# VHH binders against Profilin-1 (pfn-1): the designs that were tried, part 110

Target 1, 132 residues: Profilin-1 (pfn-1), of Caenorhabditis elegans (q9xw16)
Amino acid sequence: MSGWNAYIDTMTAAAPSIKRCAIVGAADGSVWARTEADNVFKASEEELKTFVALFNDVTQVPAKGADIEGVHYVVPRTEESLIFGKKENTGFFAVKTKSAVLIAVYEGPNEVAAQVRKAVESMQTYLNNAGY
Below, E stands for the ipSAE of ESMFold2; O stands for the ipSAE of OpenDDE; V2 stands for 0.75 times the mean of E and O plus 0.25 times the DockQ between their complexes.

## First folded at step 16 (VHH)

Design ug5 (from ug4 with D110Y; framework vhh_7pa5_2; at its last look DockQ between E and O 0.49; V2 from the best seeds 0.00; counts 0 for: pae O 5.0 > 2)
Fold by OpenDDE, look of step 17:
Structure ug5 (fold): chain B 132 residues (1-132), chain A 123 residues (1-123)
Amino acid sequence: as target 1 above (132 residues)
Amino acid sequence: QVQLVESGGGMVQPGGSLRLSCAASGFTFSSYAMSWVRRAPGKGPEWVSYISGSGKSTHYADSVKGRFTISRDNAKNTLYLQMNSLKPEDTALYYCAVGGPQPPPLKGEYQYWGQGTQVTVSS
């Protein structure tokens, strides 16, 4: 098992509503790890490249939304290192670390969003402290 | 199945240079980031360098920054590590591995890596 895959498992375990998850390079969106098997994260490299670039200016993201795995999400608001989107009973949380972007796609009622956010932000903090 | 075969290792004096190669097969090479990892005697695996699938992004451990250069040729499914200004502490078995850096506490845990090529730096 890849070490990064273990971090994927940690996030998904912390928030069961997460359906798919990925850790990608912040610079170019290259995939370091992703959920597989029954929950394959399917975003293309080109899409991820575009997605991670959103962090260069998060203030404009709410106006245009964000695309993950070919799905367009409404982005209500952003923070400096946080982008989250919603689409019906689904959504995503994406957080940026020093060198990576963590993406979690979830499914469920709005109440599950808080748990998803906590999972990815906890990992964000951990990785930042580790120098990544 | 995924196969990684390292080569290019050897014995050199301090200050010398080596160029390692890693021949990859069994997967779409260009779609995956790659890393070099080394294992020194009596120590656990140490991440050395990372390169993205496209080759546009690279990262290095502090211990090798400025001395080592990672590169790849996706057309040849080959990963490279140019090692300059080698030091005795660089002595290790060097592996190529699929994936990015492996931070603590999972340092040294890679899903796929080769059999390694030995690098020995000694006067």
Scores: ipSAE 0.020, ipTM 0.367, lowest interface PAE 5.0, mean pLDDT 90
Fold by ESMFold2, look of step 17:
Structure ug5 (fold): chain B 132 residues (1-132), chain A 123 residues (1-123)
Amino acid sequence: as target 1 above (132 residues)
Amino acid sequence: QVQLVESGGGMVQPGGSLRLSCAASGFTFSSYAMSWVRRAPGKGPEWVSYISGSGKSTHYADSVKGRFTISRDNAKNTLYLQMNSLKPEDTALYYCAVGGPQPPPLKGEYQYWGQGTQVTVSS
């Protein structure tokens, strides 16, 4: 489908707790690739544009939380290019590269969060090193 | 099954125009950004242009800026590339692709969904 789908597949294989995943343009929030079929990642371009803009100042995000797929998450942790959101037994990690934002939504207890983070950060590093 | 079918290529003299079309099926076309990518003889793929899912955001490679216009018709699931003021350097096989600019390959492999449409610019 999309040449970006290989990145989706790699992240979901590395962290089975990821239920939905997307790669979106950092400038416009437009979807470049996402999980489909039974696990479709559903967010509008307008919601995603608002979401990716959070990376303009991640230090403000913990006070506000973040919305993805119409779900509001508390944000207990951010780093310069990473946002971690949490709601009940679900959460997300999002990381920013030069041109894209990688988003992985997972289900499970906090014990799986490290694996999800590692999966998205591995792709972030690869893309950044390649100039993306 | 996702399908992308390019058409509208041909032979044209320098300064001429062509309009490429890409018919899309098997996915929710309006949800995805789309790109045009070209491959000149003996060269690797080169990203040409990008349009967001809504059509509100467009971008172009410097080599085509001002000469090419990307557009989409989400009701018809069709992507377009209007190419004006064509140069011999624009000679290539043109592909449409789902998503943003072509990513670096994982494990050194590339995949394009269609056969592309040939554009040849020569005197």
Scores: ipSAE 0.618, ipTM 0.842, lowest interface PAE 1.5, mean pLDDT 89
Fold by ESMFold2-Fast, scan of step 16:
Structure ug5 (fold): chain B 132 residues (1-132), chain A 123 residues (1-123)
Amino acid sequence: as target 1 above (132 residues)
Amino acid sequence: QVQLVESGGGMVQPGGSLRLSCAASGFTFSSYAMSWVRRAPGKGPEWVSYISGSGKSTHYADSVKGRFTISRDNAKNTLYLQMNSLKPEDTALYYCAVGGPQPPPLKGEYQYWGQGTQVTVSS
């Protein structure tokens, strides 16, 4: 579909436990690429605009949590450009680059979470090195 | 199944105007940001502008700010680029694309879904 879709494909190939994934604009939460069909990432543009704004001050996020696809996640802690959360057996990792925010929603235990985190952080590093 | 068809290009004198169109099909147009990208003879692709899926947010490359306006009609699955105060440096083949500014591909060459539309600015 989009040239950005190749980046979605790369992350999902690296971590098959990713259920839904998106690449959105850091400035506005606009959708640049996302998983489709049975794996459609269904967050609204309005919700994503609110979500990407969390990266303006990640230290506030653990106190209130984060919402993705209408699901409220507990965020135990954040790092400078990383927000992650859990809701029972599901979770997400979101990382910010200069221009984009990558969001991966997964299902599974802690071993699965580690694989998903590695996949999104590897892509974050690649995009940052490319100036994105 | 994704298809993008660009049109509206032509030859124009410096200071002139053109309006480009991109007809999209094969995906949920209103859910995705859309971009205009151009490729001048002998040069790599240059991102020009993008617009959010809702149309509420627009962004422009510094080289076109104040001269170009991006817009969309989600009911018609159509993206537009209004180009004013055209300069010889705007001469390029113009493509529309899904998403925001695109990095170099992970593998292979840049791929465009449409044929592009040629804009030539000369006296």
Scores: ipSAE 0.774, ipTM 0.878, lowest interface PAE 0.6, mean pLDDT 89
ESMFold2 (binder alone), look of step 17: mean pLDDT 85; pTM 0.859

Design ug50 (from uf34 with G108H; framework vhh_7pa5_2)
Fold by ESMFold2-Fast, scan of step 16:
Structure ug50 (fold): chain B 132 residues (1-132), chain A 123 residues (1-123)
Amino acid sequence: as target 1 above (132 residues)
Amino acid sequence: QVQLVESGGGMVQPGGSLRLSCAASGFTFSSYAMSWVRRAPGKGPEWVSYISGSGKSTHYADSVKGRFTISRDNAKNTLYLQMNSLKPEDTALYYCAVGGPQPPPLKHEDDYWGQGTQVTVSS
């Protein structure tokens, strides 16, 4: 198994409400690791290339939203290296590191979202400190 | 489960060439980025090259730029590294890996590198 899959496993263990998760290249959106089988993260490389390009100017994202797995999410606001969105009872958190973008799709209310955000941001900090 | 089998290494004189192969199974190969990483005795792992799942994006370590070419054949689930103008400092075990440069292991996790293929450049 890929060493990057261990990072997927760590995030999903920390926040069990994560339904699907991926680590993708920041420059190209290519998948490095993702949840599989019944929890497969279904975004194409082309969709992910468009998505990671949103980090070039996050201030424009709330006006247009974001697409993940063919689903359009409303993005209420962004932070410098964080994009998050909501659609009905689903949502996502995406964070950029030096080399990667971590994307976690979850289901549940705002109480659940806080745990997912914490898991993703903790991993972002770890990878940035490791030079990734 | 993911399986990666490296081959194509050998002994070669400085200035020579070798082509490494990595046969992949157990996952949807075309959906994942791939990398080559090498380890020389007494050194940590050094990332060598990267290719996106589609093959449209490639990146190289400065030490190998202009000499090495990464490619993939998604129909055959195979990753390649063409190594030209080999130097003694290229001597190492070469491993293929899924994704970008491999991060350091998590506290309770180990890297999965496979057996690797040995490249030795000497006169």
Scores: ipSAE 0.664, ipTM 0.843, lowest interface PAE 1.0, mean pLDDT 87

Design ug51 (from uf34 with K107T; framework vhh_7pa5_2)
Fold by ESMFold2-Fast, scan of step 16:
Structure ug51 (fold): chain B 132 residues (1-132), chain A 123 residues (1-123)
Amino acid sequence: as target 1 above (132 residues)
Amino acid sequence: QVQLVESGGGMVQPGGSLRLSCAASGFTFSSYAMSWVRRAPGKGPEWVSYISGSGKSTHYADSVKGRFTISRDNAKNTLYLQMNSLKPEDTALYYCAVGGPQPPPLTGEDDYWGQGTQVTVSS
């Protein structure tokens, strides 16, 4: 068991509408922790390497969107170390810390999205304050 | 569930070498980054080394850089740590872990590590 799985559990407990999530290395996109079994986060390391590289210049992402788990998301805008996207009633929030990227895929309306964003950003703040 | 079994430790003189192994099961080993973490007697855990799932990215703590080499065999679900030029300061229980550097504990909680493998460096 990964100690990083405790952070996955914390985020999913805080926002139950998270369907799948992962914590991956910011430099390589390699998975450190993810939801498993019926909720397995299925992105490949190759796809995640491409995804984490988007944080090198988030301002260009809205023009091209982002791919997670083979699904193309429209990215309406980005903020500093935050990329988020939507596809119909589903969406994601991804935040970068010093060493990691946290990705949460959810399903539901805007009220649900706000809870998911809060959970992910709270964890980002915690990890940044801890030097991660 | 996830199982990690460390082996290869022992007693060695300063300047000696040891190769540690970690046999992994219960998860898709090649999809996860892996780390080595050690705990010296009476001290907290110290992250030692990291390798990405593909093996293309590696990182080392400054204390072991140039002396230790992390590697993996994804066909065998096994993680390795080659330790050269061992010093008395390397004496510790060594644990393998799934994921990046040792995570910060959630408020008020320490992570649990498995049994580990003992490395003792002394004359």
Scores: ipSAE 0.601, ipTM 0.811, lowest interface PAE 1.2, mean pLDDT 87

Design ug52 (from uf34 with K107A; framework vhh_7pa5_2)
Fold by ESMFold2-Fast, scan of step 16:
Structure ug52 (fold): chain B 132 residues (1-132), chain A 123 residues (1-123)
Amino acid sequence: as target 1 above (132 residues)
Amino acid sequence: QVQLVESGGGMVQPGGSLRLSCAASGFTFSSYAMSWVRRAPGKGPEWVSYISGSGKSTHYADSVKGRFTISRDNAKNTLYLQMNSLKPEDTALYYCAVGGPQPPPLAGEDDYWGQGTQVTVSS
C-alpha cells in the first residue's frame, strides 16, 4: 500500500522501538494509516476522535491523562503540538500537524523514548513544511 | 493485496450529475478513511473529498463543497462520490485512495494510481 502507509514505514524504520503507530485526521480521528498484523494499532475511531480533541486545549491533559487503545496513560506535561504519556514500561508520543496527528506507542526506558520522540517530531516537521 | 477499482465516469453536459464507485478489497475497509483525488489534463493531482472509516465524518475541497457528496457502504467495501452541478472544471481522471488527503511524496515511493474513471464535462 502506498500513500500514508509509506509514512508509517518511514517512522518505524527510523525508530525500531515503535511497537504500534498511526496517522489520523486531526479534525476527526479518522485512520489514514496504521501498523497492522501483529503490530496492529487497535484504537477505535471514537477513542481517536476523543484523543485528537485533546489538542484543542493541551493544558487540560495532564490533569486527566489520555487513553489510547483502551490504556490510560499518565501525561506529565504537554507542549503546544505534543502530547506524551507513560504507563509502566510503555509510553506514547503524539504530535499534531495542520491536518494530521501522528501517534507512536513504544516500550522501553527513557533512552528509547527519546529516539521515538525524535522520529515522530521529524515526521511532524516534514509534514508541516509540506502543508499538512 | 490492496485493490481499488474505480467506475461510473462518463461524459455529461454542464449542470449534469454522475455517481462514481470504488470497489475496495484486501484490507479492513471499515477501519480506514477513504479519499477521492482527481487529475485534470495539464494539472497536478487535486484532493476532492475524504470520509472517515465509520462514515460519520466527511470533508471536501472548497472547489466541490455543496456539489459533491462522498459516502460509503462498509458491508459492500464500496466508496461513492455523487457529483451534482458538474462544471467543465470538474473534467479529470478520478481515483480513490486509502486515507485522508493525498500525502506529499516520500523519497523512494512510487505513485501507483489505478486506471481511475474519466469524467468529462462539455457541451
Scores: ipSAE 0.699, ipTM 0.858, lowest interface PAE 1.0, mean pLDDT 89

Design ug53 (from uf34 with K107Q; framework vhh_7pa5_2)
Fold by ESMFold2-Fast, scan of step 16:
Structure ug53 (fold): chain B 132 residues (1-132), chain A 123 residues (1-123)
Amino acid sequence: as target 1 above (132 residues)
Amino acid sequence: QVQLVESGGGMVQPGGSLRLSCAASGFTFSSYAMSWVRRAPGKGPEWVSYISGSGKSTHYADSVKGRFTISRDNAKNTLYLQMNSLKPEDTALYYCAVGGPQPPPLQGEDDYWGQGTQVTVSS
């Protein structure tokens, strides 16, 4: 089996408020690893292909929002390699590396959002430094 | 739970061809990208190719582009690697894996590989 699941485990351990997450290919949205069982990340490959393409021009995303697992999120703003969104008590952070996009869906108040962002950005840095 | 069984290796002369298979079970095969990784004697693992869950996207290491073709049959939970124009440098144990390019190891992560399938290219 791929060692990419170890990265899922590391992120969820660092931010227990992550409900579902995945590591997908930046070029095509293919799923490399995801949470499973009661916390299975349910996005289709077609949805993820559309989602990762948002990183080609993040400036357009706040006007349109983003869809993950069939849920439409409001995206208040973006940064070069970061898209995040909110839908009531639910939110997500997605960060792009050279070859991958890390997506973490969480539930909770602003305090947990900060923890989730830190977890995905730490992993983004680790993977970029390793050439991924 | 997750089981991956490689087969199809063998001995072949330079310029020859082989087709590798990987039989997968214990997970939703069609939902995941799948990779081929190889390990030559005395060397670390080298990612060879990956294919998206749907089979619509394929990616190759520069060393094998134009010579190898990755494919999958989701109805049979099977991954394939068609290897053409084989070179002595392709000699390695070949493994299949779930996901895209082989990730860098995390401290404490088990990098153990199964038996794989041996490919030997020699005159």
Scores: ipSAE 0.691, ipTM 0.856, lowest interface PAE 1.0, mean pLDDT 88

Design ug54 (from uf34 with K107H; framework vhh_7pa5_2)
Fold by ESMFold2-Fast, scan of step 16:
Structure ug54 (fold): chain B 132 residues (1-132), chain A 123 residues (1-123)
Amino acid sequence: as target 1 above (132 residues)
Amino acid sequence: QVQLVESGGGMVQPGGSLRLSCAASGFTFSSYAMSWVRRAPGKGPEWVSYISGSGKSTHYADSVKGRFTISRDNAKNTLYLQMNSLKPEDTALYYCAVGGPQPPPLHGEDDYWGQGTQVTVSS
């Protein structure tokens, strides 16, 4: 069975600047799929539970930032079902679907960030249309 | 690399019980959510139950709520499904899967289901 890892592979192929990424349950933050080996996404379930709860009210997030893999990111603003942050040359995009949250951590300039955002938003659309 | 081996199926009369097991290897079992999915002959796959990596969150399909219990033993890398009050309509091949409910294939790719474990409920 291909499993949820096929969706990780699709996002990383679309945006090679993604260093680590994961698909986690929107209700509990439990990992469904993630990058592994040299690119293992290392967030704990407890950290991810806290992170996915941010989507309950994204308007509060810019005031406090967000933590992923023990790294604190500045969140300059949020959009509907989208949280993104930056820390120097690294950043992340996280989007919520009906049942999942997609998180992609990348490294590079703003042009690279746009590619990563496009990849996660495309997957968000696909999963929402599929009922996930 | 990733391997999931289901067992514990069999034949049982209506109202009976069975306990399914899924032995996992090749990944950090405790870090991943797990699900049970079933397929009856001539029907599509139906998601049955879900458990988070820690085991603290569980969810069930309406068709099995109150009758089935999902659990896991992270020290043994094993997922379980306790099935009580079995009905003829529970007859299916049962599979374990990594993550939440299995999504549709991307771009029409085939999903290759493993052998699973057969549950038959009949008199």
Scores: ipSAE 0.704, ipTM 0.858, lowest interface PAE 0.9, mean pLDDT 88

Design ug55 (from uf34 with K107N G108A; framework vhh_7pa5_2)
Fold by ESMFold2-Fast, scan of step 16:
Structure ug55 (fold): chain B 132 residues (1-132), chain A 123 residues (1-123)
Amino acid sequence: as target 1 above (132 residues)
Amino acid sequence: QVQLVESGGGMVQPGGSLRLSCAASGFTFSSYAMSWVRRAPGKGPEWVSYISGSGKSTHYADSVKGRFTISRDNAKNTLYLQMNSLKPEDTALYYCAVGGPQPPPLNAEDDYWGQGTQVTVSS
């Protein structure tokens, strides 16, 4: 058994507005853990490989946006290890650690975005402090 | 439920070879990265090798690079570790795991490991 699924459970418990989320390899975009069943995170490995490569130069992302689960998101700005986007009633936050990228897709207005951001950034801090 | 069953361990002399297998069930095997992790007596777990879901990306710990080869058969839901040029320091219980290198525990009582398969390298 992998312990990575416990990290998915922790994030979704901390921010109930997370509809789908995943932890993927920073180098290849391969899935390590994700939400399943009725809320399965559906991105292909090839899409995720393209997505995680965006962290190599986040300054280029606002000009072109980002694709997750076949949905094109507008990315208004980025920070060193953070990409976030919005499309109508759906949004996402993605954060990079040394080894992984955590992606959380949420549904709802900007009022819930702060809670989702806090959940993924808290997990990013925990993993970075542990050397991940 | 997710089930991982390791096999193929045994006793071997230094310089020998073994092939480990991990039979996976209960999830879409081809969609997930897989790793091999080992634990020697009195030591914490050590990540050994990684393979992406597609099999196109592989990574190895420095201690095994050039000697071990990770592979997978997505049609058979099986992960493999071919171990060549085995050394006494490779003696450990070997576990397969879903995802990347071993994550830190969220609390002290978390248990990530099943029974594993024992590899013993001695003369």
Scores: ipSAE 0.616, ipTM 0.827, lowest interface PAE 1.3, mean pLDDT 87

Design ug56 (from uf34 with K107G G108S; framework vhh_7pa5_2)
Fold by ESMFold2-Fast, scan of step 16:
Structure ug56 (fold): chain B 132 residues (1-132), chain A 123 residues (1-123)
Amino acid sequence: as target 1 above (132 residues)
Amino acid sequence: QVQLVESGGGMVQPGGSLRLSCAASGFTFSSYAMSWVRRAPGKGPEWVSYISGSGKSTHYADSVKGRFTISRDNAKNTLYLQMNSLKPEDTALYYCAVGGPQPPPLGSEDDYWGQGTQVTVSS
């Protein structure tokens, strides 16, 4: 298996409410690692290429929302390297590092969302510090 | 389970060429980026190149740009690395891996790679 799978495992262990998760290339949206089997992250490469391009100008995202796995999410606001959204009982956090974008899809209330955000941002910090 | 089998290494003189192959099984090959990583004697692993799942995007380490070409045949579940203008510093064990560039270690583990295929460039 991919050495990037260990990063997926670390994030899902830290925030069990993550339902699906992926690590993709920041330049092209190519999939480096993702959850599999019953929890497979199903976004196409074309969708992911469009998604990672949103980080080129995050200020435009709240007006349009974002699409992940064919689901359109409302994006209430963004931060420089963070896009997050909500759709009914599901939500996501996506963070950009130098080389990668980490995407976590979760289900649950706002308290659960805070734990997922913490897990994803902790991994973002680790990867940035390692030069990725 | 994921299985990756590298082949195509050998001994070659400086300026020569080799073509490496990686036969993949146990996962949806076309859905994942694939990379080549090498480990020279006495050195840590160095990422060489990666290619997107569709094959539309390729990326190379500065040390190999212009000399190496990564490609894939999704119908055959096979990854390739065409190595031209080989230099002594290209001598290493070459591994294929699922995903983009080699990730930083999580803890003290320093080698997660299989047997690889040996490339030796010498006069």
Scores: ipSAE 0.622, ipTM 0.834, lowest interface PAE 1.3, mean pLDDT 88

Design ug57 (from uf34 with Q102K K107E; framework vhh_7pa5_2)
Fold by ESMFold2-Fast, scan of step 16:
Structure ug57 (fold): chain B 132 residues (1-132), chain A 123 residues (1-123)
Amino acid sequence: as target 1 above (132 residues)
Amino acid sequence: QVQLVESGGGMVQPGGSLRLSCAASGFTFSSYAMSWVRRAPGKGPEWVSYISGSGKSTHYADSVKGRFTISRDNAKNTLYLQMNSLKPEDTALYYCAVGGPKPPPLEGEDDYWGQGTQVTVSS
């Protein structure tokens, strides 16, 4: 729909197991693009503000977990610009670029998770190279 | 169908003021951040200003800080840019956009620019 939604469409095409996805501002968590209709990404601006602040010190996240769309996820480990979590058969990958945070919520086993991670990290690389 | 319609541009002398509007439709306006982006003659696009969906967070390019104010009226689905103390360097076609700075085009994707609204500052 928006110019940023084309990036969501690219990620979901690369990893069809993504159920819901969003691109939000790194500074405030405000939504730039998200899946809509039957796949609407439902996180509030306040929840997302809290979530993007986790990237200020990702080393603290495994001890506390992370909340997305009112669901609490266990975060087994983090990397400098990557937070991912699991809740039974559901999981997410979130990556930070210079100006944005990309969040993809998926459903499925570990091989599905690998595809979702690759899609999100590929887009992170593209946006960073473009100065975003 | 998402639609963004810019208006309010015109010709003005240095030191003058203009108020730009962007009428949005086809999406839940209050849920999305909005930006103003401009393109000066012979230059690429420059991000100008940003406002969060709630309106609580605003950011400005260094070139316009203290002179421009971004605001929104979520009840009217309208984004605004109040431009004061205009300079010849502000001459550009101004666009509103959903989200942060206008994203780069993806492979196989046309760059879909709206009509924008022209601001010309000359003496």
Scores: ipSAE 0.611, ipTM 0.816, lowest interface PAE 1.1, mean pLDDT 87

Design ug59 (from uf34 with Q102S; framework vhh_7pa5_2)
Fold by ESMFold2-Fast, scan of step 16:
Order: structure tokens, then sequence, then C-alpha cells
Structure ug59 (fold): chain B 132 residues (1-132), chain A 123 residues (1-123)
């Protein structure tokens, strides 16, 4: 239906270990698409507004960590358009494009984390090339 | 299961006004940003405006800034577009959509658009 829902489906197909996923506006954290039902991405709009603002200066994030879905993640380091974190056996990767932020929450070992990172970075590249 | 039904279009003279409505069902309306998108004859889709789930954040294409106002009533699962100072170039079929600006179709993918509501501005 929604074009943005198709992008969620593409990422979860590429990395089935993604438990929950969302595409949100870079300017305001508004939800454009997310996983639903038993896999609902359950971050509040206020939390997402705070989260996307972290991309204004990613170098500050490792000192304070990041909150997604009410869960506080340790962020060991960041890259220019990438924030990732880990808490026990769960983790996330978030990448920023010009207009959007893609957030994927996963569960599993380091091999799974690598697949999730690849999926979100591939989508980031596609959207940036499309002007998003 | 997601359904979006647009209404409120019509024919007006330049300088006139129309209010479009979009009745949404099948999803948690208040959790999602909503957009208005239009398609003029012979042209591709053009994003017009979007509003955050709470309604606190709004964004507009340069072509409509100052003339159009997007709003929503989350209790009624309804999205609105108030269109003032209409111009002939605003003539298009108007659609509502879930999320921000519509992305281009993925390789081999096509988006399904609802029927939309026709706006015609003629002198």
Amino acid sequence: as target 1 above (132 residues)
Amino acid sequence: QVQLVESGGGMVQPGGSLRLSCAASGFTFSSYAMSWVRRAPGKGPEWVSYISGSGKSTHYADSVKGRFTISRDNAKNTLYLQMNSLKPEDTALYYCAVGGPSPPPLKGEDDYWGQGTQVTVSS
C-alpha cells in the first residue's frame, strides 16, 4: 500500500533477524512506516524526536547512550550517519539519510548484527541516491 | 486492511478555496505521519504536505506554502487539507498517504494509490 511500508518489508526480508523496524522523519522523528502487531515498533513520537536529534552531533552520543522504545542502549562509538548500540542480547542500528532515519532493532549474536547493519546501510545508500 | 478515502474536491475559480478530507481506517492513525500528494494530468506525483502523528509538526512543498494548511483529527481518524488562494496549477487528483513524502517505487515495485479526489481550478 504505502511506499514506505515496502521499504520496511525489504529490510526485514534482507535481514530476518530484525525484530522491529521503523522509518522516521529526520526533521521531527515522525513515523513514516514501522513494523506492527506482535512486532510493533513502540517508540513514542517524543522519544523519536529526541533520538533523531542525536544525528545533529553523533560525536556526543557515546558519552550518554541512546534510548529506543524505552530501552537505554550503550553506544560504543558512532560514524557520521550511523548510531548503533547494544544491550545484552539485543541491539540496534540507525542510519540517517537526507530526509529519513532508518531504525532496526535486532536480537542475536554478532553475525546477526552484521546482517542487520548491511541491510540498513544498503537501504540508506538506495534512499540517498534517490534523493531522500 | 489499511483504507484511505479522500473527499472534498470539486471545481472552483482561481482564488477560491476547498477543504479536502481523508478518512483513514485499519491502522493506528495517531501513530503515523500523513501526507497529501497530488498528480496533475501528464505529470508525475508531487508531494504537497505532511503532518506528524501528534499534529505538532507540519511541512509543506514550496509551491503551496502560505496557501495550504494540513491538519488532523485523531479522534475521528481524519486528515484535512485546507486549500486557499487556489491557482490553475493546483488542478490535480489529490491523494492522502501514510508517512512522509512518497519514495519512488522500488525496482519492480508499484505503489497502490486510492481513487483520490479531483480538484479543478479554472477561470
Scores: ipSAE 0.590, ipTM 0.807, lowest interface PAE 1.4, mean pLDDT 87

Design ug6 (from ug5 with G108A; framework vhh_7pa5_2)
Fold by ESMFold2-Fast, scan of step 16:
Structure ug6 (fold): chain B 132 residues (1-132), chain A 123 residues (1-123)
Amino acid sequence: as target 1 above (132 residues)
Amino acid sequence: QVQLVESGGGMVQPGGSLRLSCAASGFTFSSYAMSWVRRAPGKGPEWVSYISGSGKSTHYADSVKGRFTISRDNAKNTLYLQMNSLKPEDTALYYCAVGGPQPPPLKAEYQYWGQGTQVTVSS
């Protein structure tokens, strides 16, 4: 059976600075695919349910930040389907499609962040065009 | 690697019932959503149902809503599909899969299917 993990592999190949990532259900935060082993994406289903609910009103997120894997990130701004944040040398990009949320946690400077954003937005576009 | 073994299929008359099982290994079962997907002869895969890792959330395709029930036993790493009020149109090979709805294809090399379990509904 072909699984959602192929999408994780595609994103991490496109942006090797992604340290951990996941594809989760937009409705419930359920994990469809994630990185494992030494790169395991550690967020609980409860935390992810709270996180995906942030997309219901992204304009409020910069005031309070966002939590991923028990880490609190400063969120400088949001777009309708994009939340991103920073904490020290670590950051994330999360994008929402019709049925999924893609979350990529990376490590590195701003040049790395731009590459990661491009990778997740490209996948977001692909999935939206496929009806997901 | 991930191993998924489906069982419980068979032949049944319209209106009958079957319970499918999927034994999972090679990953942290309780952390992942699990799906049932079916493929009828000459058709592409059709997503049937998925359940969250905790089992608190379930989702169904409109064609099976009210007739099928997805459930899981995380202590046994097993996924189930209780199929009631079966119709001839439910005839297909049934596969379990990790994650939510059937993903769209990326490349041919990412599309492969396991053995599945055959469900045949006929009079």
Scores: ipSAE 0.608, ipTM 0.828, lowest interface PAE 1.3, mean pLDDT 87

